# Miniprotein binders against Flagellar motor switch protein FliM (fliM), part 2

Target 1, 374 residues: Flagellar motor switch protein FliM (fliM), of Caulobacter vibrioides (b8gxb5)
Amino acid sequence: MADELDDQAAMAQWASENPPGGGEGVNEFGDFSGGMGGWDDGGGDGASERILNQDEIDSLLGFDLSGDGSDDRTGIRAIINSALVSYERLPMLEIVFDRLVRLMTTSLRNFTSDNVEVSLDNISSIRFGDYLNSIPLPAILAVFRAEELDNYGLLTVDSNLIYSIVDVLLGGRRGTAAMRIEGRPYTTIERVLVQRMIEVVLHDLKSAFEPLHPVSFSLDRLETNPRFAAIARPANAAILVKLRIDMEDRGGRIELLLPYATLEPIRKMLLQQFMGEKFGRDNIWEGHLATELWTTQMEVRAVLDEQQVPLSRVLNMQVGDTLMLNATPDSLVELRAGAIPLTRGRMGRRNHSIAVRAEAPLTPAAKKAVQKLK

## First folded at step 8 (miniprotein)

Design x19 (from E1x with V56M K60R)
Fold by ESMFold2-Fast, scan of step 8:
Structure x19 (fold): chain B 374 residues (1-374), chain A 96 residues (1-96)
Amino acid sequence: as target 1 above (374 residues)
Amino acid sequence: SDEELEEIKQRVSELRDKIEQLKERLEEARKGDPEELRKLEYEIYELLLEAWKLFMELLRAEEGNPEELDKLIEEALRLEQEIRKLLDEVEKMRSG
């Protein structure tokens, strides 16, 4: 109850700092100004949320104050309470989750050793109790702690993704299906594999927030029953982030739920305009790019010699003719990717194969070419 | 022995060496410079991904001596768990 009062106070404080008429919302006239904030149409679904202006809120409050009994109290107060849950636009949070998607794509490709694409479906607001009641079962729910914010969040992994992860990690072949047993609890190995994936996602979430505010996200527990995943009061508003994980013909969804109370300590930072410089100059970004490049295969050519010869020599070349190269068996060869020289190396032999051992660091041209990759 | 199996054994050995080096660096840094701890956290995380890749490669192996593969899989899991503990430790140091 004390925690519920604190959550209510946090939400009220959030609302007081963003009064009606001060935000990016669509009013009843289709204007983006003059309404409470929210995402532009929240996902393009025909359920464009109607944003209430101050006059509309005052009108509803007038009905409540003229209440003649519990029917007025129940009906009008429920409408007011529902209408006051606005989808406040948080510009930095949108940027944070765009960054999270990029990080997760790289990390999950490494985690699965398979092709994985992560995409952001939408960011919306929902009441915590409504969310718990909407979760398709079976599912795995991860209660995690935002250490520096001294509060909790919830991450939900749907059944399709659970079996996709189990299949790709244990099957080792595309189309090898994990055994699905309807109505059975997840096995220990299934939970362990999903837990490892969740830990990767939580580390990426930390990295995504780092340019804005350092927050460590640690897994508290895994639950399979929503009743044991209660981290907020049912009436409390939360941000719901829906992520799609595509793995060719399989995959599923990860949903991230952050109560407004959890975000309240950094709310002022989340309302700030985009800080592109911070997201572009982090050493972690350079490291993630390097990791992605290490998983990419490229064609490398070993060049023994390049020389100019008269065209007449080439045109009159016959089988059995000898072309002398300006190279010895001990000469260094140049390793190239296309037209770009990478390094120089020494020819050698490994078992029955010809090998080249790099004897020099990457050329300035190679370093410059890598630097130009985005 | 397959050349591939010997390569994997070498990678396991290299992974052990890297873990020992990171343990030593973390012990020396115990409550050190925040930037050094941040760098260590990143390096430990990268090593965790490397260990996981090795574990997955071993798990997908269809050829080789089953007993030898089982031992390598068990060793790769043990090393992955050691790196995870090291990551937890550096995260606590950076938070506290």
Scores: ipSAE 0.006, ipTM 0.457, lowest interface PAE 9.6, mean pLDDT 68

Design x2 (from E1x with Y42E)
Fold by ESMFold2-Fast, scan of step 8:
Structure x2 (fold): chain B 374 residues (1-374), chain A 96 residues (1-96)
Amino acid sequence: as target 1 above (374 residues)
Amino acid sequence: SDEELEEIKQRVSELRDKIEQLKERLEEARKGDPEELRKLEEEIYELLLEAWKLFVELLKAEEGNPEELDKLIEEALRLEQEIRKLLDEVEKMRSG
């Protein structure tokens, strides 16, 4: 218990030194350059992001489960709750993994010569030791090195995906399907084929990170026993990325684990909000991303007021008549693309032009509309 | 068929030729030119993927002389290792 309490304090210290979130207040036009679709509007704060439940906290601290009702007790529980490692949204990291999914879909289709779809299930936080203890066995674990970050990560391939890859690549020949026995060691051919898939994924991870910060990911070793895949202390917090690989009637999961210590050198970059203006066009991925986002044009209308009026009033309007708008100089203008409301903002001037300064984030309807533009 | 086996042999020969061409280009590469080395790294990696696909096709081959297939599989593995050494070398040159 003493060791676990000390580890929890260390994790709380790490979390306070590495707070999630980023970006600044809105500029005069707001941030419309983001790739809409990185997060759902309702996600991010789930209880699944918590590493410790209340009973575990009470056990570590020896709390009486009977309520005390004092301010000190309430304050202590707030401190304990803040000691829980929780995943908070990292805008650039989510964009990186969204791009990884797209790259992996293409690469794995080429690798298997078959129809493959990759999807991102979730990104969460977990203690390293809890993760190792939770891995469904048998599995293949790949310890990899992030060279420029001078640290390690872990990639886990589940049994279902291992056999799916072997079956697809070998066409079910050499009795591979008949040899699916739970708990048996993997054959050399199975390990070789899975290793090559892992190397493809690591190359795609490098490509996904390249616009943010160049990082080379190299395979260090393959393990089948989690005890030999220790790359961090059991109490250390890590980001867990769960990827689903669907291959028609088969497939499985890849899990990517990155200790926060591994990401610390680029933490500030990961916390930044995506800004299209920050991308150059000097490499293929950056150029392609900027082109897809910035070459799309939409007609945007600024709507000061929208009223329903009787048809008779419209038909009887004469030159010189006045239509009163339900708006003041301080009223917010609604920006719309067709029938879709984008945001609201304040009318003003910038460099002798009429401008609208956004005072609200992009609407959910607008985010979905942007996602449909490819 | 015998024709399919000859096509595989031709692809192995083509892979050997491409490896030798890349070796020569790597020797000619200017040290400290990051863009040239990056392009070479990508081309070598693409060749590695091509070698992996050839290996899988050899493993799927059910017809032919087993001894000849085994020799081709061993050759494909040797070529893959040679490409991997080239990839390591260009990565060290880029990091160095």
Scores: ipSAE 0.208, ipTM 0.669, lowest interface PAE 4.8, mean pLDDT 69

Design x20 (from E1x with F55L I73F)
Fold by ESMFold2-Fast, scan of step 8:
Parts: sequence; structure tokens; C-alpha cells
Structure x20 (fold): chain B 374 residues (1-374), chain A 96 residues (1-96)
Amino acid sequence: as target 1 above (374 residues)
Amino acid sequence: SDEELEEIKQRVSELRDKIEQLKERLEEARKGDPEELRKLEYEIYELLLEAWKLLVELLKAEEGNPEELDKLFEEALRLEQEIRKLLDEVEKMRSG
């Protein structure tokens, strides 16, 4: 039903994205290597870009325009037009961004030292110019480069998230909330804090894409005015990913925009339904488990010696008695989590605390226990 | 404040030591062990988050010696940038 129409419309939208081929006498590769300059060239109205009209969409889907204007036909066209603006559930991208959500949840909890939950609201298709015109201001826009794809993307952080990050990191419950004034430009400190968060997100995006295709995402620049964030022509289609960041009673949204031109080298992989081993349960959970382990706390015990002694010896112990342990100051101690031996290490001191320095790798039993989690 | 400032100085010193250890491991891993390069990437990223936390704490410090806090912030920022360069380097080595 509707899902198939949405898929057809998304494919038609992808097909309509046909960046101009070779420009005679123009070094297009030089223009692209020069950053955003080449992307702003040409059509102010985008008339030279191929855009699908309703006739072309209808033709691709097998519709016939000669009919009498049935309500059903009008309804179908509305669904197709909606899909060009808000196509959802691209199987491969949904898997990638579901993984991104899990990675970001862990990373942002570490970044803020607070409870953070990330969720994927929507994946849709939109024209680049329509997106820039729809951005609620004020906002911070991050132009980033997808290195191996040789092209750019855009990440937008809304005002609510900016203030939430500033409030959490600077600990100003009363002060920061009281200073939320519309139309005020962001301070240098606010922009620096948001920039570091963006860099965390871009690293997670790389990790999320790894099973599909290795891509490094690097921050090019921050903008507060959408006019200076042009990475594509206004008529060019792009994929818009809306992420919600919840931090108890605060939070906001991050929006990720990837032009179809940026994804063109991997478009067949993105549109193909993938049932393969790369996104199998074990691979997805292995990645998630690895990131979760960085923030996991466990109770560990250092065992210096274990001895069997008669109960009568224990019951007859008096203050001042000495119990001899079969250990020297240089003996290794066993670190345990419950009944599971983790490693062996050397007893020592760190400032005024007792410490154990690991001298052996994690035991096979401990590795097996970690692999059985989930 | 003196006690807190000494703890911050110690953390800056620890970051520098960890950076040097990661540099040595990266040179050894350059010989083409993909699994070691993957582990190094995660450890470098974790260290980047530690450096970031220190920067945030220095920004929040309203009490103490402002001149000494500014110097520690600048040093922590330089170390954070150095960790980012290591992350870029390991990523290039993995991409081939």
C-alpha cells in the first residue's frame, strides 16, 4: 500500500537528482575542492536542475493522467507529494541511524556526565532550499565533509538543545534558564561547547556507517546564518534525519541533512533491502556493547590470598594476633567481579589510596562472560 | 582551591602521559594490525572525552587563581587538539 508508494517516490526523487555532468571549460573538480564556492554557482532558481514533475512521477509509477479526476487519484498524488517531502523508512539508512542513536546515547551521556536519551524521530526527503528556509532561528549549523564521498553534509542544532548543553555543562540551573532570550546571538563559550558536541556526533556517525561503507566525517565550519551553509543548490533533494535529544526536563533536536549528491556513490546500497550478516544481531550488539563498556561500572575485589583455616583458629583469634598470608609485597593479586576472575595485578599506592596495576590481559573466562552479555 | 588545582594539574599531566603512550602504540600498530588500530581508535576517542571533561571543569571554575586556571585551560586545549590529531592519524591509517 502506502509503503510501496513511498518507496517508489523516494526512488523517483533519487532519479531526479542528476547533478550536472561535465562542464566544458570549467574545472568542476577544482570547484569542489575549493569548498562551497562551486555549489553556489549557476541557478539561483534551480531551473537548470532536473526536478520531477507530477507527470514524471505518475509515469514511473504507472499512473495515467487522462482520467476524470477521481478522489482516489487525488489522494494517491497527495501521498506521492508527501513522500517527496517526508519519505520515511529507507531500510539501510534506518539501520545506520538506529545504530547512530545508540552510539550517540552513550557518547552524549559521557559528554554531559548526565542522563541523555537519543531517539530517531523521522527520516524524510526534502529539497535543500526548502530545508534552509524551514530552520527555526536562532540555531547553529555545522557544515561537515564526508571525506570518502568527497562531498558535504549539514547538521543543525536547535536553540533548546544549545541552551540545554550550556546549562548542563556550566551547571547554571537558574542563570542559564533565566537568560533564554529570543534574538540574542550565541556567545563564544556557547558555540565552543556546541562545536565539541557536534564533533562527538560526527565521530559516532562514522562508526554508524562502518558496516555499510567506511566514511570519515569532519567539521568544516559553524554557521548561524543559513545563507552561509549552502552545500547544494536549492532544488537539489536531500535526506533529512531528525534526532531528538532528551535530558530529563530539557533537551532539543539535532537534524542531519545529507544531499543525494553526497550519497550517490553508495545509493544502490542505501536503497537495497539488506538482510546480510553485516547488520546481523551479533554485529550490531557487539558495537553497542563496546561503547556501553566504556561507561560501565562494576564492583571488583582484589584477592591477595585465600586459605582454609579451622574454625577453632578463627574463633580463638584475639586482638594483636598475626595471620600469616602466603604472599609477598611483590605478589600479584587476583581481581574478581563476583566469582569471575578478571585479571591479575600488582598491589601499589596512588596518592593516599591503595591501587592495583593490571599486569595480565583479561582472562578467557572474563572475555566469555562479556561476549554472553545481551 | 589549592587542593582542587593540584588535582587538575595531575589530570593534565596524566593526559600528557597517556598521549605519549598512545603515540608509541600507534607507531607499533602502523605495521598493519587492523584490530589493534581499531582498539587504538576507541582508546584515543575515550581520551578525547576525558580531555573534554577537564576543559569543561576549567570553564566552570569560578574560584581560585584566574591566571593559573587560564594557563591550565590553554594547556588542556592544546592536549585536546593533539589527541584529535592522533585520532585523525589512526583514521587515515585504517582507510589505507
Scores: ipSAE 0.000, ipTM 0.329, lowest interface PAE 13.3, mean pLDDT 67

Design x21 (from E1x with F55Y)
Fold by ESMFold2-Fast, scan of step 8:
Structure x21 (fold): chain B 374 residues (1-374), chain A 96 residues (1-96)
Amino acid sequence: as target 1 above (374 residues)
Amino acid sequence: SDEELEEIKQRVSELRDKIEQLKERLEEARKGDPEELRKLEYEIYELLLEAWKLYVELLKAEEGNPEELDKLIEEALRLEQEIRKLLDEVEKMRSG
């Protein structure tokens, strides 16, 4: 205790002789028990407050002090207050996974040339580190990249499904349909077969997301040791999707893990309750319908000038009278579809026809009209 | 049997021909509309499943010359990988 007091006095002396620059209050010791304030916000510094006040910063980060029940704050609070993460309901994601189940059922039947039923067992939230520690081994883990989201996800294939896939694809051969053996590594053939199945699932995941937002999912690597499948920090929250694959008297589970960080760029789309109508039809039919819609012809009018004139002038107009337009050969004309102005362009000729070359982007009115079309 | 092996060799040859046709169509479609590329993506994916089924069928074959079967298995896997590269290319073209 005497040595501790001496060391503490030495530390205080050192700190007084080596103060931090400026005049800002700095806590050099992390207060982990301080939780949300130190962990999530960092307290906010004086420089940030110069341009944006603390309330504005908190609003951008989703930390509204007056809104104790905000979705983002509720999710963060659940991480701090519980060993388990509370599931933040994402209505569109549930619809995407329902679509995934239907697509996977068809794709896996084709892949195996056998009867396959896929079902959604559970959607929950978990801390990434807790998930890695909970994976029953042996298993195959697929680290995949969501290209447009610039982040990763994890897909786990359990041992029962691996053996089921090997059995159904290669038949009941003793050498190829090996019994579960604790601690044995998977053979090259087993890994190849499972890898191809994973790639089928990732293609279906892309198709399931297409009506909401195009995302390409590409396999990065296969791992058999969870320690090498790190795609997030252990404390980070993730959505865990458990899918059951039933194949007559065999089958198993596929687990899809998506960190919240991976979904953040499309979180607003995932919260939309009523976009589900877009998922009610087959992808190829939707693509065909969209193509036909976009090739639909519309009447476009090129307007040189629009003037208001007295009715008496129109009624007294004689052959040979001139109506002066407020236009020159170099004037831009307005292209219109019905009452909606689309753009402006310059008149010219192509071959022996009159042409208009667009020189301005679509008007806000045209963009709004296009957005109201599917 | 010899008859089954010749049928498999013919299917391998047909897959090679289809891959070359898809490569030509993909190059033509590079300047086409996005929905034309979407149709090609679907056709490439279907061919991938066809090549995969052939590969699995060869792995299950218990009859025939082992050396000849090994060569066909290797060729089927190589064709499946080539089709997958075409799928990646059409996805890249669609993303622009």
Scores: ipSAE 0.178, ipTM 0.660, lowest interface PAE 5.4, mean pLDDT 69

Design x23 (from E1x with L59F)
Fold by ESMFold2-Fast, scan of step 8:
Structure x23 (fold): chain B 374 residues (1-374), chain A 96 residues (1-96)
Amino acid sequence: as target 1 above (374 residues)
Amino acid sequence: SDEELEEIKQRVSELRDKIEQLKERLEEARKGDPEELRKLEYEIYELLLEAWKLFVELFKAEEGNPEELDKLIEEALRLEQEIRKLLDEVEKMRSG
């Protein structure tokens, strides 16, 4: 019931954040404005199927970019273009990026052994093709894979940050006065140093997403030519996150690009937790607290047996006495949090630890207790 | 200085020992304990950063025999690659 209400709220938020008239006018336009260039609430079956679906959507909307001149500029296309680049407010994604900034500040200070401050400049929506055309060159582009989401993202490191990292990490060995000639290709050592920084950032991105959904971000390749960094169609909408890295009067920018198609499998999770809450900046802290509560550790006890015994038996118990438990090695144990039964499972051994494998669903009492935790 | 080179050699030896310990723990964790795999992933990643810092420090070193420094740099890169393979392995075990 609560899940269904959250879904309805998510759909309402989607409609609210997409200004063109919903499905009440041109039916096809309304449906596709809600899809934001290929993102759909149904989840789709995979990246390949969604890519084909996006092709068909682009064809239907007149976004034929094959160069055969079939595309005509219309009022509808202009409205669709405007709608597709509008930022959809994803409350949990804002919390994730706030968490990312804090993690990156710590990680980059450790990586550089220098004073580093990371700040979030902007979160916006952009067409993928427009983004590639806007990248100040030279730059290093990192194509990365979001493994559990079965799709890609792009991370761009500008020239100022590249040379700042080289200067900090090499500290006079190769000369911090390496000639910075506009248009020169980056050296192998410069690419290796930047690649290690990118790997640190991708690990922090994983940590930032962990409270919401486990996602491993792995570096696929580095590119210096935007032409070879195409992970989406030019017309597809993406979220662009602009980060500033300040390092004692030097530094630069990192830009994170996530196509909406990449986030589609977790779209409901990104929307649902703020639905029904008060709007405003105070809600960001309340939602952040809710996210932190999802990562809150609780003491769980495995109860093998409970017996009522006379007090006299307890008081006369001596070292070496045997108390028979009404359990066998194959018996189910009850997992409890305080007085609340959570589930039942089989006791076993994994690695060097004793483990319990859940054999039953979460109890109604546990479900009610979780609902009381806000 | 000579004492700095000895400290670096000791750190290289310590990295090699830690890699072997993590390999043994990873084989034991193959039984699918999610908590141990998560902890191992974190520890392997931290070791990767230690190996990287050692590489950068060796690359910045201007003192000592150049041939000896080059061999230590090659060893540090080899150890980093070995740690990265362990990280890939634990990530696949957590995903699979």
Scores: ipSAE 0.000, ipTM 0.389, lowest interface PAE 11.3, mean pLDDT 67

Design x24 (from E1x with L59M I73L)
Fold by ESMFold2-Fast, scan of step 8:
Structure x24 (fold): chain B 374 residues (1-374), chain A 96 residues (1-96)
Amino acid sequence: as target 1 above (374 residues)
Amino acid sequence: SDEELEEIKQRVSELRDKIEQLKERLEEARKGDPEELRKLEYEIYELLLEAWKLFVELMKAEEGNPEELDKLLEEALRLEQEIRKLLDEVEKMRSG
């Protein structure tokens, strides 16, 4: 209980310093859903634990309180500062996981030598114990360490993905196809193949974090029983990232669980606005959006700013330097496919995802390129 | 098939050659060029993925001459371990 109270107190302190939809221009991002209400599925701790839901936090901290003449606003802040709160929105973390999806798609295609598509289903908050109780068994759980953060995370691979990986990798060429019998224990070869896939994912996670903060993720152990995968107290809050892996009508899910305590050392970096001047190491801004044009999937880049700098500035660039972007939170970003500009749009959010709302028609260059593909 | 087995043997040989080339480049770049170390880390990781593909292909191989396939699988696992050691070394050099 003391550890649970300490974690909840730390989360309340973190939420107070880093309010969702408040303070640091978080609300300047532009929300496509008519608000930031897409985090309502925040683990369902319920009113009985005095946890504020996301809508309640947004109403108190989202600056939409300007219409209410309240001299008791100081009392509301005291409640937020002292209450147990759930914190579910980290703008940079969403961008990191969008990057992870792109990296994983490439890496898993290489790993399987087959067509693989990775997508981000959602990012939510959950209590650690509730998560462990919700895992459909059988599954493989990977306890990993975030070295520079001096803490742990959990990666869960569901049964459907395990058998999909085995089927794709082994293909039945040796006369034995993997038998999909739910409830049987995994074989040594199945665990070895899944372990290697997990190591690929953890390396991609490191690469996804590089522009923000270097973090090495190393596999500590594999477990098949959730009881032995306990890296936090049951009441401790964590961020749950659900990834879908599709492989020719097969596949499954990878779920990444990061306790708030694990992210605490970098929380300030995670709260940075995407439309800011500094992204992280080497001060490089980059973003990707997976967009479907007609029935064709292509890589689309969202470009916030593009500028020419002297070579001496680039060669002398150091960690901590600032690169000034000619953009504001209300600036339009340019969507590009390779070297071809497609359109311009406004960055924002739709539910749990980063989105761009197109505010200009397709460029003549894009229309000409499409015409030549027909 | 015999042609498939010869192709696998060729890929094992190519993997050995690439490992030796990366070892030489890593020694040359040792704490002298941070950009080269970054490039080497990515190239070593890509080679590790190539080793995964070879391992998987060996696991799929037809069971003609199982002793030869077992030896090739053992060699692929050994080469994969060498690549992992190189990856650890370059990562440690970069963190420095």
Scores: ipSAE 0.012, ipTM 0.508, lowest interface PAE 9.0, mean pLDDT 67

Design x25 (from E1x with L59I I73W)
Fold by ESMFold2-Fast, scan of step 8:
Structure x25 (fold): chain B 374 residues (1-374), chain A 96 residues (1-96)
Amino acid sequence: as target 1 above (374 residues)
Amino acid sequence: SDEELEEIKQRVSELRDKIEQLKERLEEARKGDPEELRKLEYEIYELLLEAWKLFVELIKAEEGNPEELDKLWEEALRLEQEIRKLLDEVEKMRSG
């Protein structure tokens, strides 16, 4: 798997250097960074913003959660806190970024001396060029270095958050720096305050990754023009984390972008942490378990039907054959975590996800598993 | 107000004292235990946050005695730079 990922990275590198129909020495990255081709390779199509889905990302990262029964217990607690379960997740990265969200909430409350809530809107994959073309302007972009990984990441702060931070730190009253959209450059004070906030976030990112690998994230430069924030080739895949910061009736968004190349040195570590029962038993997140256990994500299966089929039926199955399920669209689906039945519910849809609405209480088996974790 | 200025002066003095204490501890920990260096890094970072809070208070106190506030602002900037150098040093020791 690691060799396969290295081959994909090498192929992407080769393709960027030798684009179809391109001339000798054509550099798509240079074109994106203010070359003569403009934003063509990342422009225009909203559908192109989502290049990889969760299944594709899981395949790329090589996650294997089979045989890790310890994850069942933490996921059961997460289900108790929610009546809705999504079919798709990025388990390890979601755990890391859920920890980041909690750390940022505490740190930003401390930084602003005000009530701040940070929430995770989405984790997705995107081509680097498509991301830079999607950034709502004006914004402040922070190019940061992952020192031990010897590579870069990008953090974007939107205009609403910039003015919210300035207002809360200096005015204490909404309106002193509210919604200044005259298109002017940010003042020195505004940039200094936003830079300090970014440094707080980068320190929290370090803390969030510490159980996996010690990584120091240091600010390299601030940019207001996306073309000067180029840290990867336009075609290269990156993980995009969208965070919402709420401060009473104001706030804004922070987006964190990590190229897959930046995470490559810790990919082996990510895989090791998800091998067998080691991940759950080692208390990797022990410093945060008491406060963060309920946000832990796990694989939950929705079982529509289970039936015994003769082996000959399976062996003689041809393309176009139909397997009839003993279920209707109104049938209850059983939610399972490994071998443990959790509950039953009805299928539905929430925005871009398929959801199951729980209609039954947790099974005795699920409750017993939770009880043993006290 | 004079009370606010005295409070700010007190915080500047406290930052100076804490910087000197951390410098002494870092010298003792030059090739120390990674856990000890981790704790020092955290404490130095917390001190940096205190310096940033001091900047916010100085900006809010703009209507005080401008000459005194300017001197305190310059001192706060100098102390912030010392804290940043100390943070950089401990981070290099940890990764080195």
Scores: ipSAE 0.000, ipTM 0.373, lowest interface PAE 11.9, mean pLDDT 65

Design x26 (from E1x with I73F)
Fold by ESMFold2-Fast, scan of step 8:
Structure x26 (fold): chain B 374 residues (1-374), chain A 96 residues (1-96)
Amino acid sequence: as target 1 above (374 residues)
Amino acid sequence: SDEELEEIKQRVSELRDKIEQLKERLEEARKGDPEELRKLEYEIYELLLEAWKLFVELLKAEEGNPEELDKLFEEALRLEQEIRKLLDEVEKMRSG
């Protein structure tokens, strides 16, 4: 009971800091297609009637913040719980998946002995049943166990990636062209090759989680029919991670699905944000976060000039038009990470590459960010 | 070529030797050194990838005596499965 109360308190706190609306950063709704009532009990006929009374309940909440009696215990609480689940974001999980992408790129290049690029397309929330119904067939579904979390997850490999892997590994020999017939069952060789790839991905997932919380991911079984991949109730909410694997002119997608129930034992850890001053010096969690941050790569931009121009000038630009920069070949460029200026430096060359030589110390803003990591 | 087949046979033999060495080290590490278990897990995983590469090369091979290739393929598959069992054991020891 205490852990459930703590999780509800953490969720309420998160919701107050991160309102359900789009705010400033979000141009479109997130990839939330469901996810309401996933923690609770999956809803029923009674839940539909509660939802239909939403306008009336919203009106009551506007006039009476205390709201006593059965409404608080039944309709209002159920709606609030559903909304919190739908708008839950797990910032630490995004850091884990960024690390996963880097690890998978290296591992899959080694696995295929070929050029492979992995990218993160999207992270969204979905109802488990809706996900199973959306899977394009044929596909291979890997049911895996998160040992320390005492629960399951699902990894889906699409048909395009399966045939790409088979083609790359076998080089078109031993009848691989015949293996691309749409709608036929996968052969034993195809399943074996895909299984080894899945095991590589699961090992990388373990490595990606290591700084946050050690979790071993083991393959339980492969399925080709979504009916046999049921690891949660259809109404339960899950986080869906879509990964793109590019191999020159071929490739495909891997989708990772983690039910919120699977993440429940570490939910408090996943909700935490590294805010510098909010982490105590004695916090063992700070060591894991610091390790991840020190190994995390960031995009650094070299800014030669920054100026405001009318939109009409941009829209009417043509080949041969000249944009004048307030800079010379000897001007210092500003190195930035996101909105934070890091330093200034002089542009030059190293071999056949463009380089920037730092000529100024780290800015006060950057020093404050680094000090917060100590 | 005959030279390529002999190279494959040598790699199979080396793989078998490395598996036996890792088994011995895993039994010693059972005495409870977490850092040694982490190193062993990484080395076992690397050996699994090495066995996988050999397996793929044998699967692609169209030259040589079919009887010898079939025997090498079966042996490579057995060694790969043995490394998988070893990886599973070290993972359970680290989590348990």
Scores: ipSAE 0.116, ipTM 0.625, lowest interface PAE 6.1, mean pLDDT 69

